# Miniprotein binders against b1l550: the designs that were tried, part 156

Target 1, 279 residues: b1l550
Amino acid sequence: MRLPEELLERARDIHSEAPSHRIKLDRVGSFGLKVPVEFKGFLLLAEADVWVSLPEGRRGVDLSRQVEAIYELSNPPKDPFSLCREAAISLLEKLNYADSSGVSIRFDAPLQDGESLKYYGVEISSIASDEIINKIRVEILGMTACPCTAELIRAYKSSEIAATHTQRSLGILEVSTKAEHPDPDKLASIIERAMSSPLRTYTKRPDEGGLVIRSLSNARLAEDVVREMIHLFLEEFGHLPEDTHILAAVRSMESVHMHDIYAERSFSLDEIRKEISSH

## First folded at step 15 (miniprotein)

Design lb6
Fold by ESMFold2-Fast, scan of step 15:
Structure lb6 (fold): chain B 279 residues (1-279), chain A 82 residues (1-82)
Amino acid sequence: as target 1 above (279 residues)
Amino acid sequence: DPVREAFKYFMEAYKLIQEAWRLLRKGDVEEAAEEYEEALEKLEEALEIAKEAGNERLIRMIKKMIEWVKEMIEELEKKLKG
């Protein structure tokens, strides 16, 4: 039952009141919204967070306007990138007391894997303030093989195919830019190509053997994977604005240890190019 | 509300910028430049409205976008000349 609109004439406007303490808040919003999105021919259920900054003199945010901003733009379902960007702008239009707005959308992206699909993690955001910054984070599992143990076993057995431990490794690429969100399939491809081998949804015994041999023949440290990811990123996305920021990281779930190995590098395009060209 | 009107022009400009990105992915450089030029016109309208409204934050946001779009037009003009 909808209450009569005349109650608004009698009710206090709580959100517009002075707060208990004059403290600015960086992010106030609606988190965990379910939103349908269209991604490369798939209708997916995504999870969205929407927020705005709250000035020191205002008690609360109009949460209904936040939900309105994203839901108006999600009918019919559209690509999550334009939805994210446009919703961030719409939030500032609808909530004019805010200094900044943000939208984050998370989903598992299907990736063609032979005749089947595999899935990788995508989180995108757009933050609108003095400029609009578009951020994307892609996470995908791959396989790494330890080169140290491989060399030890080669030395011991004088074999062309050394035994070594393999493990699942999580590759991460995160990009922040004023340009459009990079294509997540291309980011996922970069991560997989940097690994010893990709993982598959389904494989037959002969194909599984081939993947293992590929991994063993292409043994890589987490540090090697991060450097290769950066190299491949620069080849594919080197034309992004010079102030584009990238995080490249690998978390190796070491099969011979109770702990993981982690390697990362954060950089701007301008910074990394100067570093590489100095050699 | 002039602030909301300025944001509507800004949104129109950003949609044109997004269309320019789509055209660039297809290799349609000349058409992308045209979209950026139209976006610039919308941004200049948004800027005048924001100035009349005296909204300093929105003025900064629009000016930053104008600077970015002008850079993109210049880059595409160089590409078309070459």
Scores: ipSAE 0.762, ipTM 0.923, lowest interface PAE 1.1, mean pLDDT 86

Design lb60
Fold by ESMFold2-Fast, scan of step 15:
Structure lb60 (fold): chain B 279 residues (1-279), chain A 82 residues (1-82)
Amino acid sequence: as target 1 above (279 residues)
Amino acid sequence: DPVKEAFKYFMEAYKLIQEAWRLLRKGDVEEAAEEYEEALEKLEEALEIAKEAGNERLIRMIKKHIEWVKEMIEELEKKLKG
């Protein structure tokens, strides 16, 4: 039953009232919204969070205005980057008491894998205040092979190609910039090229053998993978503003242990360029 | 509503800024400079409207983006001359 709109004239505006305690809140919003997005020719179901800051003197936020901000921009479906940026700006226009707004959109991105597809994780956000900061996080699985065990087995058997344990490793690249969001396919490519080998959705026996041999011949520590990811990132995305912040990380799901190995580095472009040139 | 009008110009300017970064990634430096110049014009219009409306937060946001766009135009002009 739809209640008469005339009741709005009698109802208190709860959101504009003073709160019980005068405490500012950093993020108040609508989380877990389902939105369609167009990504590189694919129509995907994404999950979105939208939020604004709430000043200490205001009891609540207008949820209808938050939902309007993203849904008006998602019909027809558009690319998730434009949706993210435009919705963050729209939130500030629609909710004039807010000092900042944000939008986060998560989806599994298809990546061509021979004649099939594989998927990697993408989370993008745009946070608007006096500046707009665009953030992207890409996570993709690859394979690593342990160089330490390879050397022990090589010493034991005196062979050129040693057996070693292989495992799935999760590569992570996160970029925060005032420029446009980096292309996630390029970030995924950087991660995969830094690994011992990529993972495949489907392989025939000869291709599977080749992938394993590639991994064994390209054994890498998690630390090696992080350094290579940073090197490849700088080659591809050196054009971004100097204050761009990057996180490069690898979580290796060690097949011979009950625990994982983790390596990471956070840096700004300005910081890393000075470090590399210092010797 | 002048605040909505200012946001409309800001949104148009921001889209042009994002397109300029896309063009720079492709190596299209001259085209990127043109997009930044158009963005600057829209930002200046947004600033005028925001000042008339007295929206201090929006004024700060627009001024930050004007500063950034002017810096980018100067950098690209130096590259094009060099």
Scores: ipSAE 0.551, ipTM 0.851, lowest interface PAE 2.3, mean pLDDT 86

Design lb61
Fold by ESMFold2-Fast, scan of step 15:
Structure lb61 (fold): chain B 279 residues (1-279), chain A 82 residues (1-82)
Amino acid sequence: as target 1 above (279 residues)
Amino acid sequence: DPVKEAFKYFMEAYKLIQEAWRLLRKGDVEEAAEEYEEALEKLEEALEIAKEAGNERLIRMIKKVIEWVKEMIEELEKKLKG
């Protein structure tokens, strides 16, 4: 039931009031919004977070303006990259007291895999302040095989293809840039190519055997996978601005241990090029 | 509201930048350069309005984007020449 309009005239404007403590807040917003997006011909339900900075002299943020910023741009559904970038700009326009704004959109991206589809995780962000920074994080599962155990078994003269333990490993590539968000399919491809083998949604028994043999023939440590991901990234995306920042990481769910193994490297393009050229 | 007007031109410019990216993915370098040049015109208009409004942050943001768009135009011109 709607309250009488005259109550609005008599009510305090809470959000515009001075707060009890004059402290700036970095991120205030609406988190976990459901938004439809169009991604490479698919209509997907994505989850979005929108936020702005709040100055020390203002008690609260107009949350309805934040939701308006993303929803007016999401109808009809559009690509999540343009939505993310445009919504971040719109937030600054609609909430003029803010110093910065941000939007993050998360979804599972379909990837064609033979006659089937598989899915990988995508999170994209755009942050507008003194500049616009576009960020993307791609996560996809692959398979790794232990080279240490493989070498030990090979020494036993068991086979040309040494037996070893295999496990699922999560590959992660995160890129922050003033340029366009990198194509997530290309980032997913880089991760899969760096692994011992990719994973499939469904395989027939002969194809399953082939996947295992591929993994065993291409045994890699988590550390090897991270280095290969960086190498492949530089081949594909070395043209990005020098101040582009990358995180490459692998989390290996070790089948012979109670714990996971994790390896990562963060770098800017400028930094990694100098490092490689100094060797 | 001059600040809203500046944001209108900035949004139009950024949409043109996004169209340039789409064209570059298709290998349409010459068309992409044209979109960047049109974006630059919109950014210069946004900058003038932002200066009149005295919005220092918006001025800095627009200047950063102008600098980058000019770099992109120069890069694409080099590709077109050779």
Scores: ipSAE 0.652, ipTM 0.889, lowest interface PAE 1.7, mean pLDDT 86

Design lb62
Fold by ESMFold2-Fast, scan of step 15:
Structure lb62 (fold): chain B 279 residues (1-279), chain A 82 residues (1-82)
Amino acid sequence: as target 1 above (279 residues)
Amino acid sequence: DPVKEAFKYFMEAYKLIQEAWRLLRKGDVEEAAEEYEEALEKLEEALEIAKEAGNERLIRMIKKMIEFVKEMIEELEKKLKG
């Protein structure tokens, strides 16, 4: 049962009223929406947040128009990148009092891993204001091996066998650009290639031994991994606009410590090119 | 509603920009340049409507997108010439 629409003639328009305090709000929206998306041939359930800015003289946001913006564009399911970008524009069209709009979409992306699949984290957003900025964050686990302990053990034994501790490390690449969102599979690949070795969904004993030997032979500090990620990023995505901003980071879950090691670098393409060319 | 009409042209332009990106990923540089040129025409139409409506925020948004598309066209023209 729905209430009669005639009641709208008598009801106050709460959203358009003056607020108790004349304070602008930066983000007001619908968070945690479930939306189906098509990604690389997979139909996935993604989670979306949609928001707009609210001016100081307006009490509330029409939340139903926010939901309309994303759901009109999500049926039938389409790629999450176009959905994100187009929904941000649609929000500004539907909510004329807003100075800015934003959409974020999060999902676990399948990645081919031999004959099985593994998953990595993807969060994309688009923010529309005086310009449209597209942002993507990719997080994937890999393996690192400590070069310091490896050298200590080699010195102790004069051994040709590299022995050291290994641990899971989380690699992070975040890109903000006026161009399209970078391909997350390529970002995940960059992170994995920068690590001592990638992780696998399933290995048998001989394959597991090979993976361990690979990581021991390719021991890397978190700092090494961040620098390698930046190098590989520039090779793959150096064509992006010069004002593109990147965050590269690694969080190493140290197997010999009660705490993690963390390394990061934020930069624009213009900034990093000048830095590298000065050497 | 002129503001809604300006947004319609802007969305059409942005869809053309997204198609140009898809074509560039496939190496179809000439076709991508054509999509950007069509997007520019849509953006110029959106700009005139936004100016008549007096919507300063939308005017700034459209002008920034025109600047971006012109930069992309210039870069692609350089690649096509060699």
Scores: ipSAE 0.735, ipTM 0.916, lowest interface PAE 1.3, mean pLDDT 87

Design lb63
Fold by ESMFold2-Fast, scan of step 15:
Structure lb63 (fold): chain B 279 residues (1-279), chain A 82 residues (1-82)
Amino acid sequence: as target 1 above (279 residues)
Amino acid sequence: DPVKEAFKYFMEAYKLIQEAWRLLRKGDVEEAAEEYEEALEKLEEALEIAKEAGNERLIRMIKKMIEHVKEMIEELEKKLKG
């Protein structure tokens, strides 16, 4: 049912009214919107959050204008990066009382895996205020093998490839920059290369055996994986602005423990260059 | 609405910056520098409109982007010359 438009002439503009309490709000928006995006030749269903800051003297945000901003830019579907960046700017244009705006878009990214596909997690955001900051978080599973147990087994019964426990480990790279969002496939590749071995969606027994042997021959602590991820990141993305901020992390789902092991490091490019130079 | 007009120029500039990023990924450094130069012109126009409108937040936003674009132009020109 649609009420007559002329009722708007008589209705109060609730959003423009003074609030009950003069308190600023950091994020007010529409969360969990479904939006189609085009990613590397795939049409994907993504989930989006859109928000703006709300000043102390204003009661509410026009939420319909937020939804319009992202939906206007998502038809036809476009790449999620341009959608994210342009929507953040459009929110500030449409909602001129806001000091900042943000857009976050989440999806599972397909990655070619032999004759099939595997998927990894991507969350991107763009936050517009005095600057536009583009953020991306990539999460992908890989395999790690314990070097400590490997050494105990080598001591017990010498072998070129020692038996040890293997487990699924989640690698995480998060980047915040005023430059473009880094290519998530490259971030996923960095994570997988830092691991003992990547995981596969589909394997036959010979391929499965090869994956296990690869991981056993390349045993790594969570701490080793984080350091390798940082090293590989600097090789690929060291050209980004010096104020670019990175989080590198690994969560190892230890097969011999009831708990996980976690290692992380946050840094700016400026910080890490100074640290490495002090060696 | 001068604020809306300033945002129009800012968005046009940002689209040019995104095109420069695409060109840089392809190794088209000279073309990328041209896109940044065009973006700078649009940002300077946006800045004048924002100043006349007295929108301090938008002025800061545009100035930060101008600073970034100028740094990129300098870096790319240095790369092209030597």
Scores: ipSAE 0.725, ipTM 0.908, lowest interface PAE 1.2, mean pLDDT 87

Design lb64
Fold by ESMFold2-Fast, scan of step 15:
Structure lb64 (fold): chain B 279 residues (1-279), chain A 82 residues (1-82)
Amino acid sequence: as target 1 above (279 residues)
Amino acid sequence: DPVKEAFKYFMEAYKLIQEAWRLLRKGDVEEAAEEYEEALEKLEEALEIAKEAGNERLIRMIKKMIEWVKDMIEELEKKLKG
């Protein structure tokens, strides 16, 4: 049931009223929206958040205008990157009192894995203010094998390939840039190549044995993985603007401990190049 | 009204910038430079409209994008010559 349009004449415009307290809010919006996106030939169900800044003198945000901004751009489904960037701009156009807008889109990305598919996590955002800043976070599981225990067991048994503990490790790359969002498949590839071995969705026994042997032959500390991820990132994405910010991290779910090991480094491209060039 | 018109040109410019990015991924450097040049024209139109409207935030946003696009055009011109 729709109420009569004449009631709009009598209803107060609550959103445009002065608030109880003159305090600016950084993010006010619609969170947890379900949006279809097209990603590399796949139609995926993504989750989106849309928001704007709210000035100190305004009580509320026009939430219906926020939903319009993203839904108008998502029909038909398009790539999540263009959707994210264009929706952030559209929010500023539709909500003229805002100093900034943002859009975040999350989904599980399919990745070819032999004859099957595996999935990794992607979160992208675009924040529009005086600049448009595009951010992407990729998380993918891989395998690490402990080189310390491998060396100890090798010394004990005098064998070339020593037994050691292996574990699932979560690799994380986050990039914030004024350029386009980096290709998440390339970020996922960097993470997997930095690991002792990738993980697989579907494995027969011979392939499983090969994966384990690969991990044992390429044992790496979490610290090693983070350094390798940074090295590989610079080779692939060193062309990005110098003020691009990167977070590289690994969380190793240690099979011999009740706790995880974590290693990370945040840096700008300008910062890391100066650091590396000093040696 | 003028502010919405300025945003229309800004969005058109940004779509051209996104097309330039797509072309650069394919190695089509010359075509990408053309898209950036067209984006620059749209941004300059957006800037004039934003100035007439007196919207300082939009003016700053457009100016920063113009600076960025000009830098990209310069970088691509150097690549094409060298």
Scores: ipSAE 0.741, ipTM 0.916, lowest interface PAE 1.2, mean pLDDT 86

Design lb65
Fold by ESMFold2-Fast, scan of step 15:
Structure lb65 (fold): chain B 279 residues (1-279), chain A 82 residues (1-82)
Amino acid sequence: as target 1 above (279 residues)
Amino acid sequence: DPVKEAFKYFMEAYKLIQEAWRLLRKGDVEEAAEEYEEALEKLEEALEIAKEAGNERLIRMIKKMIEWVKQMIEELEKKLKG
């Protein structure tokens, strides 16, 4: 049953009414929208969230105008970065009662891995208020090998074999900046280079042996990986504005424990440069 | 609607800023500086319209963008001079 559209002439405009309680809301929007995006020659299905702030005197948000903002900009499909930034600005233009707007877009990014592809997670956002802040979070799995157990086994066996436990570790780089979103492929590369070894989409047994040997030859604590990620980030992205904020983190899914090990550091470029130069 | 007109100029400015970023990735520093200067002109128009409309949030947003674009132009001018 479809209700007659003529009822709209008699229906109250609920969203423009005063609310039951005069309380401002920080984020009200349409979440989990499916949006096609063009990323480095690939047409991908992304998931988007769009929102605005809602003033204390207004009961609801015009959700149809939020969906209109992102869909008008996504046809034809475009790069997710420009879509994210432009949609955030468009939301403030279309919803004049809002003090701030935001857009987040999430997708799995393809990355060349020999003759195959592997995938890593990307979440980007743009938040428009008194300024536009562009944020990107990249997460990719890699391998770490424990140097502590390696040394203990070497001492026990008095041998040349570096035996230790290995595990999947999730590397995370998150960047917030007024400049453009950093290239996620470069962020993924930084994470992988900081790890004991990268992971592969598929391996034959000889390749699998090589990956294990590589990780054992480059044993790293989660703390080592975070420090190396920061070092590599500064080499690649030290040109970003000094107020750029970075989170570098590793979650190691320890194969010898029922729990994970986690290491992180948050910093601004200005803060970290002063810290390094004081040494 | 002057607020919508101010946003139109702001969006045009931001698209020029995005084009400057694209040009910088290609190493086209002089062309990027030109895009930033055009963006600055559009931001200044947006600012006057926002001031006339009395929209304090939009005024702050545009002013912050103007400050940043001026900083980028200065940095690129230093790079071009060696």
Scores: ipSAE 0.728, ipTM 0.910, lowest interface PAE 1.2, mean pLDDT 87

Design lb66
Fold by ESMFold2-Fast, scan of step 15:
Parts: structure tokens; sequence; C-alpha cells
Structure lb66 (fold): chain B 279 residues (1-279), chain A 82 residues (1-82)
């Protein structure tokens, strides 16, 4: 059953009516949309949210126009970064009452891992208002080894490769900038290089032993990993605008505790350069 | 609809900016500068249309983008000279 379209001629335009209370809303939109994207040769099914600001005098948003904005740009599938940026601009063009628009796209990014693939998390957004701000968050698991326990065991047994506990640690890099979204593979690489060792999808016994020995020989505190991530980020992305904002964080899932260890630092490029040059 | 026309030029400018970013990743600095210059022309056209339409938010958005693209061009010119 489909109601006659002639009824639309008699129906009130609810969205354009005055609301019960004259209150602005920051984000009103369509969340959890499925969108195909092309990422480095892979066709992936991503999840997208699209929204606009709603002025105090308008009751509702034209949700169909929001879906049209992103889907017009997603066929044929294209890279999620240009899709995100262009859809945010398109939303402002299509919804003339909005002061701002936003688009967020989430997907699991494949990385070549020997003969197999491993995956890391990517969330990108673009927010358009008086300027366009592009944001990316990359999360990838790695391995850390505790240097404190390593030192105690070394003192006790006098071994060159000290025994210590190892655990999975989640590394996080988030970047907000007027420039293009940074390459997520480069952000993932920075995180993995800052860790004691990377994790793999598949290992044979010799490879597994090698990863463990590497981790034990490169024991790092969560605090060490965050500092190294920042150092490596500045080497790779120091060319970004000075007002670029970065969050670097590590959550270490401590194998000897019932709780996790967490370390983070937020900064702008301007801020961190002044800090480093002063010391 | 002049607002829609201004957004059309703005989108064309932003696509040129995105192409400049792609060229810069390839090391094609001179070509990237050309894309930025073309984007600036599109933005100046968008600005005139937005002013005619009296859309203050769009005027601010275009002006901020013009300022940023000019900074990007100046940075590339310094690198090309250096």
Amino acid sequence: as target 1 above (279 residues)
Amino acid sequence: DPVKEAFKYFMEAYKLIQEAWRLLRKGDVEEAAEEYEEALEKLEEALEIAKEAGNERLIRMIKKMIEWVKELIEELEKKLKG
C-alpha cells in the first residue's frame, strides 16, 4: 500500500512551521547511513552521519535533502575523504536555512599484513560553516611491554633480554585541520612504529617469537608511546597549518591488572613547537 | 538563484583545491599553484555573487577561503623560490 500522492497537496508543510519553542539545534540529521566508498583499491561499505544546524524559527529539517546530498556524490563510489568534504558543502547549498553542516564517515581500513590483511579503525568528518574543518581519527592495536617489570627481572636474573608482561595497546591519533585529511595509512604507521611492536592477523611460530622478542627489547610505557607518536607525527605532518589540532593517546590493556592505563596529549602545532623549542 | 550559483563556484573552487592537494602529494608544486590560482578566481566570482545576494554567512565563508588560498599560494611561491 502506498498513500495517494494527491494527499501531499492538502498536507501541511510541518518542517517549515514555527516550533513549539524558539530554540536553535546544533545538529539535526540522518545518522547510520550505509555508503559505499573506494579506499586504496578496496570497495568498502562505510557508515555515514549527515547533519545541519536548525534555526530557532524552523520546526524541522528536510531529511530527504540530506540523504540526496551524500548519495548524489557517492555514485559511483569514490574516496571517503572527498565524499565527506564535498557532501558537507552540498548540504549547505541544499538546505539554505542552515548555518553549518557536517558529515562523518566511519570504516575499517585494510592494511597489507604479509599474505593476509589486518584492519584498523578510521573515522573522518568535515564540518562546514564559516570555514571547512576536516577531522580524522585513526585507532590501531599494537603491543607494549612493561619496562618497570623488565628492570626488576633484569636486576634479579641479570639477563640482557629481561622478562616482562606484554599487552595489547590501542593507539589513537586524531587530527583536525583546514587542510586535507591526513593519509590514515601514515597515521596508522606512526602509531605502530611508536609501539613496542605491531600486531599481526597471522603468525607462524618463528614470526610470533620474533614479535615477542622485539617487544621485550623495546619496552615502552604508555607515556613513552604517546611522546614517540607526537615526535613521529611532527616529522611526517609538520607542514600542516599551525592551527591544526592533534590528539595523541594510548590505552594499554594491562595483562597484570584488572584495569587499563591511559595516556594522552592534545595540542596545536603552534603550541607544541613553542614547547619543544623552549626546552 | 544567486545563492545556489555562488555555492556552485565555491564547490568548483574547493574541487580545485583538492586537486592541488593531490598534485602536491605527487611533488607537482607548479601545477598545484596553478590549481590554487584558478580556485582563487572561482572564489572571487563566488564572493561577488554572494555580496549581490546579501548572504552574510556565505560572504564570510568565501572570504575566509580566499584568505586561506592566498596563504597557500604564498607558501608555495616561497618554496619554489627557495
Scores: ipSAE 0.762, ipTM 0.923, lowest interface PAE 1.1, mean pLDDT 87

Design lb67
Fold by ESMFold2-Fast, scan of step 15:
Structure lb67 (fold): chain B 279 residues (1-279), chain A 82 residues (1-82)
Amino acid sequence: as target 1 above (279 residues)
Amino acid sequence: DPVKEAFKYFMEAYKLIQEAWRLLRKGDVEEAAEEYEEALEKLEEALEIAKEAGNERLIRMIKKMIEWVKEFIEELEKKLKG
């Protein structure tokens, strides 16, 4: 049942009232919205968060206008990057009391895996204030193999391919830039190439054996994987503005330990180039 | 509403910037430069409207975008001439 619109003439405008305490809030919004997006020829259900800053003198945010901002731009479904960027701008236009706005969109991205598909995690955001900053985080699982145990077993058996423990490792690349969001497929590819081997959705026994042998022949520490990810990132995305910020990280779920091993590096493009070029 | 009109031009400019990025990914440098030039015209229109409206935040936002677009145009012109 829809209530009569005449009630709006008599009802208080709660959102525009002074709050109980004059405290500014950094993010107020609608979280967990489901939105259709078009990604690389696939129609996907994504999850979106939209928010704005709220000044100390205003009691509440007009949440319906936030939902309108993203839904107006999502019909027909469009790429999540343009949706994210344009919705952040639209939020500032629709909610004129806000100093800043933000949009985050999360989805599992399909990636061709032989004759099947596998999926990796993508989270993108756009934050609009005096400038627009675009951020993307890609997470994908791969395999690592321990070079230390491999060397011990090699010494014991004098084999060309040493036996060692393998584990799933989560690779992470996060990029913040004033330019467009980097292509997440390229970020996922960088992570997988830095690992001892990629993981597969479906394998037959001979293919599984090949994956294991590849991993064993390419044993890498978490520290090795992070350095290789940075090297490969600079080859692919070195054209981005020098103030672009990157986080490269690996979390190795060590099969021989009760705990994980973690390695990370954060940097700007300007910073890392000076470091690599130093004598 | 002049503020909404300024945002309309800003959004049109940003859509042109996004199109320039798409063209650059395809190697269409000259076409991308044209999109940036058109975006700059839209941003200048947005700036005049924002100044008339007296919206200081929007003026700063538009000015920053103009600086970025001018930088990108200069970089692309160097590639086209060199």
Scores: ipSAE 0.717, ipTM 0.903, lowest interface PAE 1.3, mean pLDDT 86

Design lb68
Fold by ESMFold2-Fast, scan of step 15:
Structure lb68 (fold): chain B 279 residues (1-279), chain A 82 residues (1-82)
Amino acid sequence: as target 1 above (279 residues)
Amino acid sequence: DPVKEAFKYFMEAYKLIQEAWRLLRKGDVEEAAEEYEEALEKLEEALEIAKEAGNERLIRMIKKMIEWVKERIEELEKKLKG
């Protein structure tokens, strides 16, 4: 429903008014927007947040222009990376009072898993100000097996092979860069290869047994997984600019404890190479 | 609107930068360098328009992107030589 246009002549422009307090806001926007994206041949439903900075002298943001920015670029659906980057630039064009803009897009990414699919979490962001910074976070579940308990059981005279507790572990890789967003499938692959074994959506008993044996034969601490993720990341993405910032983390949902174990390392490419070169 | 025109050139430049990234993933280093050079031309046009418009924020943004693109071109030129 449209109201008479004469109301616009008499109505105050609330957004352009002075605020109650002259305080700058860092992020004001439309959060939880549903947008279709095309990812590696799949049409997926993604969730997007769009925002801009608000200067101290302005009461509000034109939210309709924010929605317009992302929806104009999302029809027809396209890859979420280009959508994220281009929408951030478009927000600065459409909202001339803003010093910075940002877009975040979240979705579950399909990954081929034998004859089926499994899914991992992807969150991408682009923040435009004096620079454009592209950020991606990938989270995928894998399996870890405890090497400490494995050694204890192996030492026990009744055990021919190491037996130990196994648990689901969440691997996390986060990358911030002025270059393009890294390929999330490659980040997911790095995480899975660092684990004791990957998890699967569907297994038959023989395959399930093989996965368990693989995990037991490759027992790893959370600390081991984080170090291996960093090593594999440098092999795959060492060509990124030296100021690229990475977070590598593992959260192990310990089957023998009421609590989780967590290990992480954040670093720039320049920082980690100097550290490794000192050894 | 000169500010919108400057953003148009900036967006065109950024699309060329994104194409350079696609070419680099394929190993097409020389073609990627050409895309960066074209992006630089678009950014220089955007900069002139932004200066005429007197938009200091946009001028800073464009200048930083020009610097970043020039650094990428230098990296690729070294790679092509070596």
Scores: ipSAE 0.718, ipTM 0.909, lowest interface PAE 1.3, mean pLDDT 87

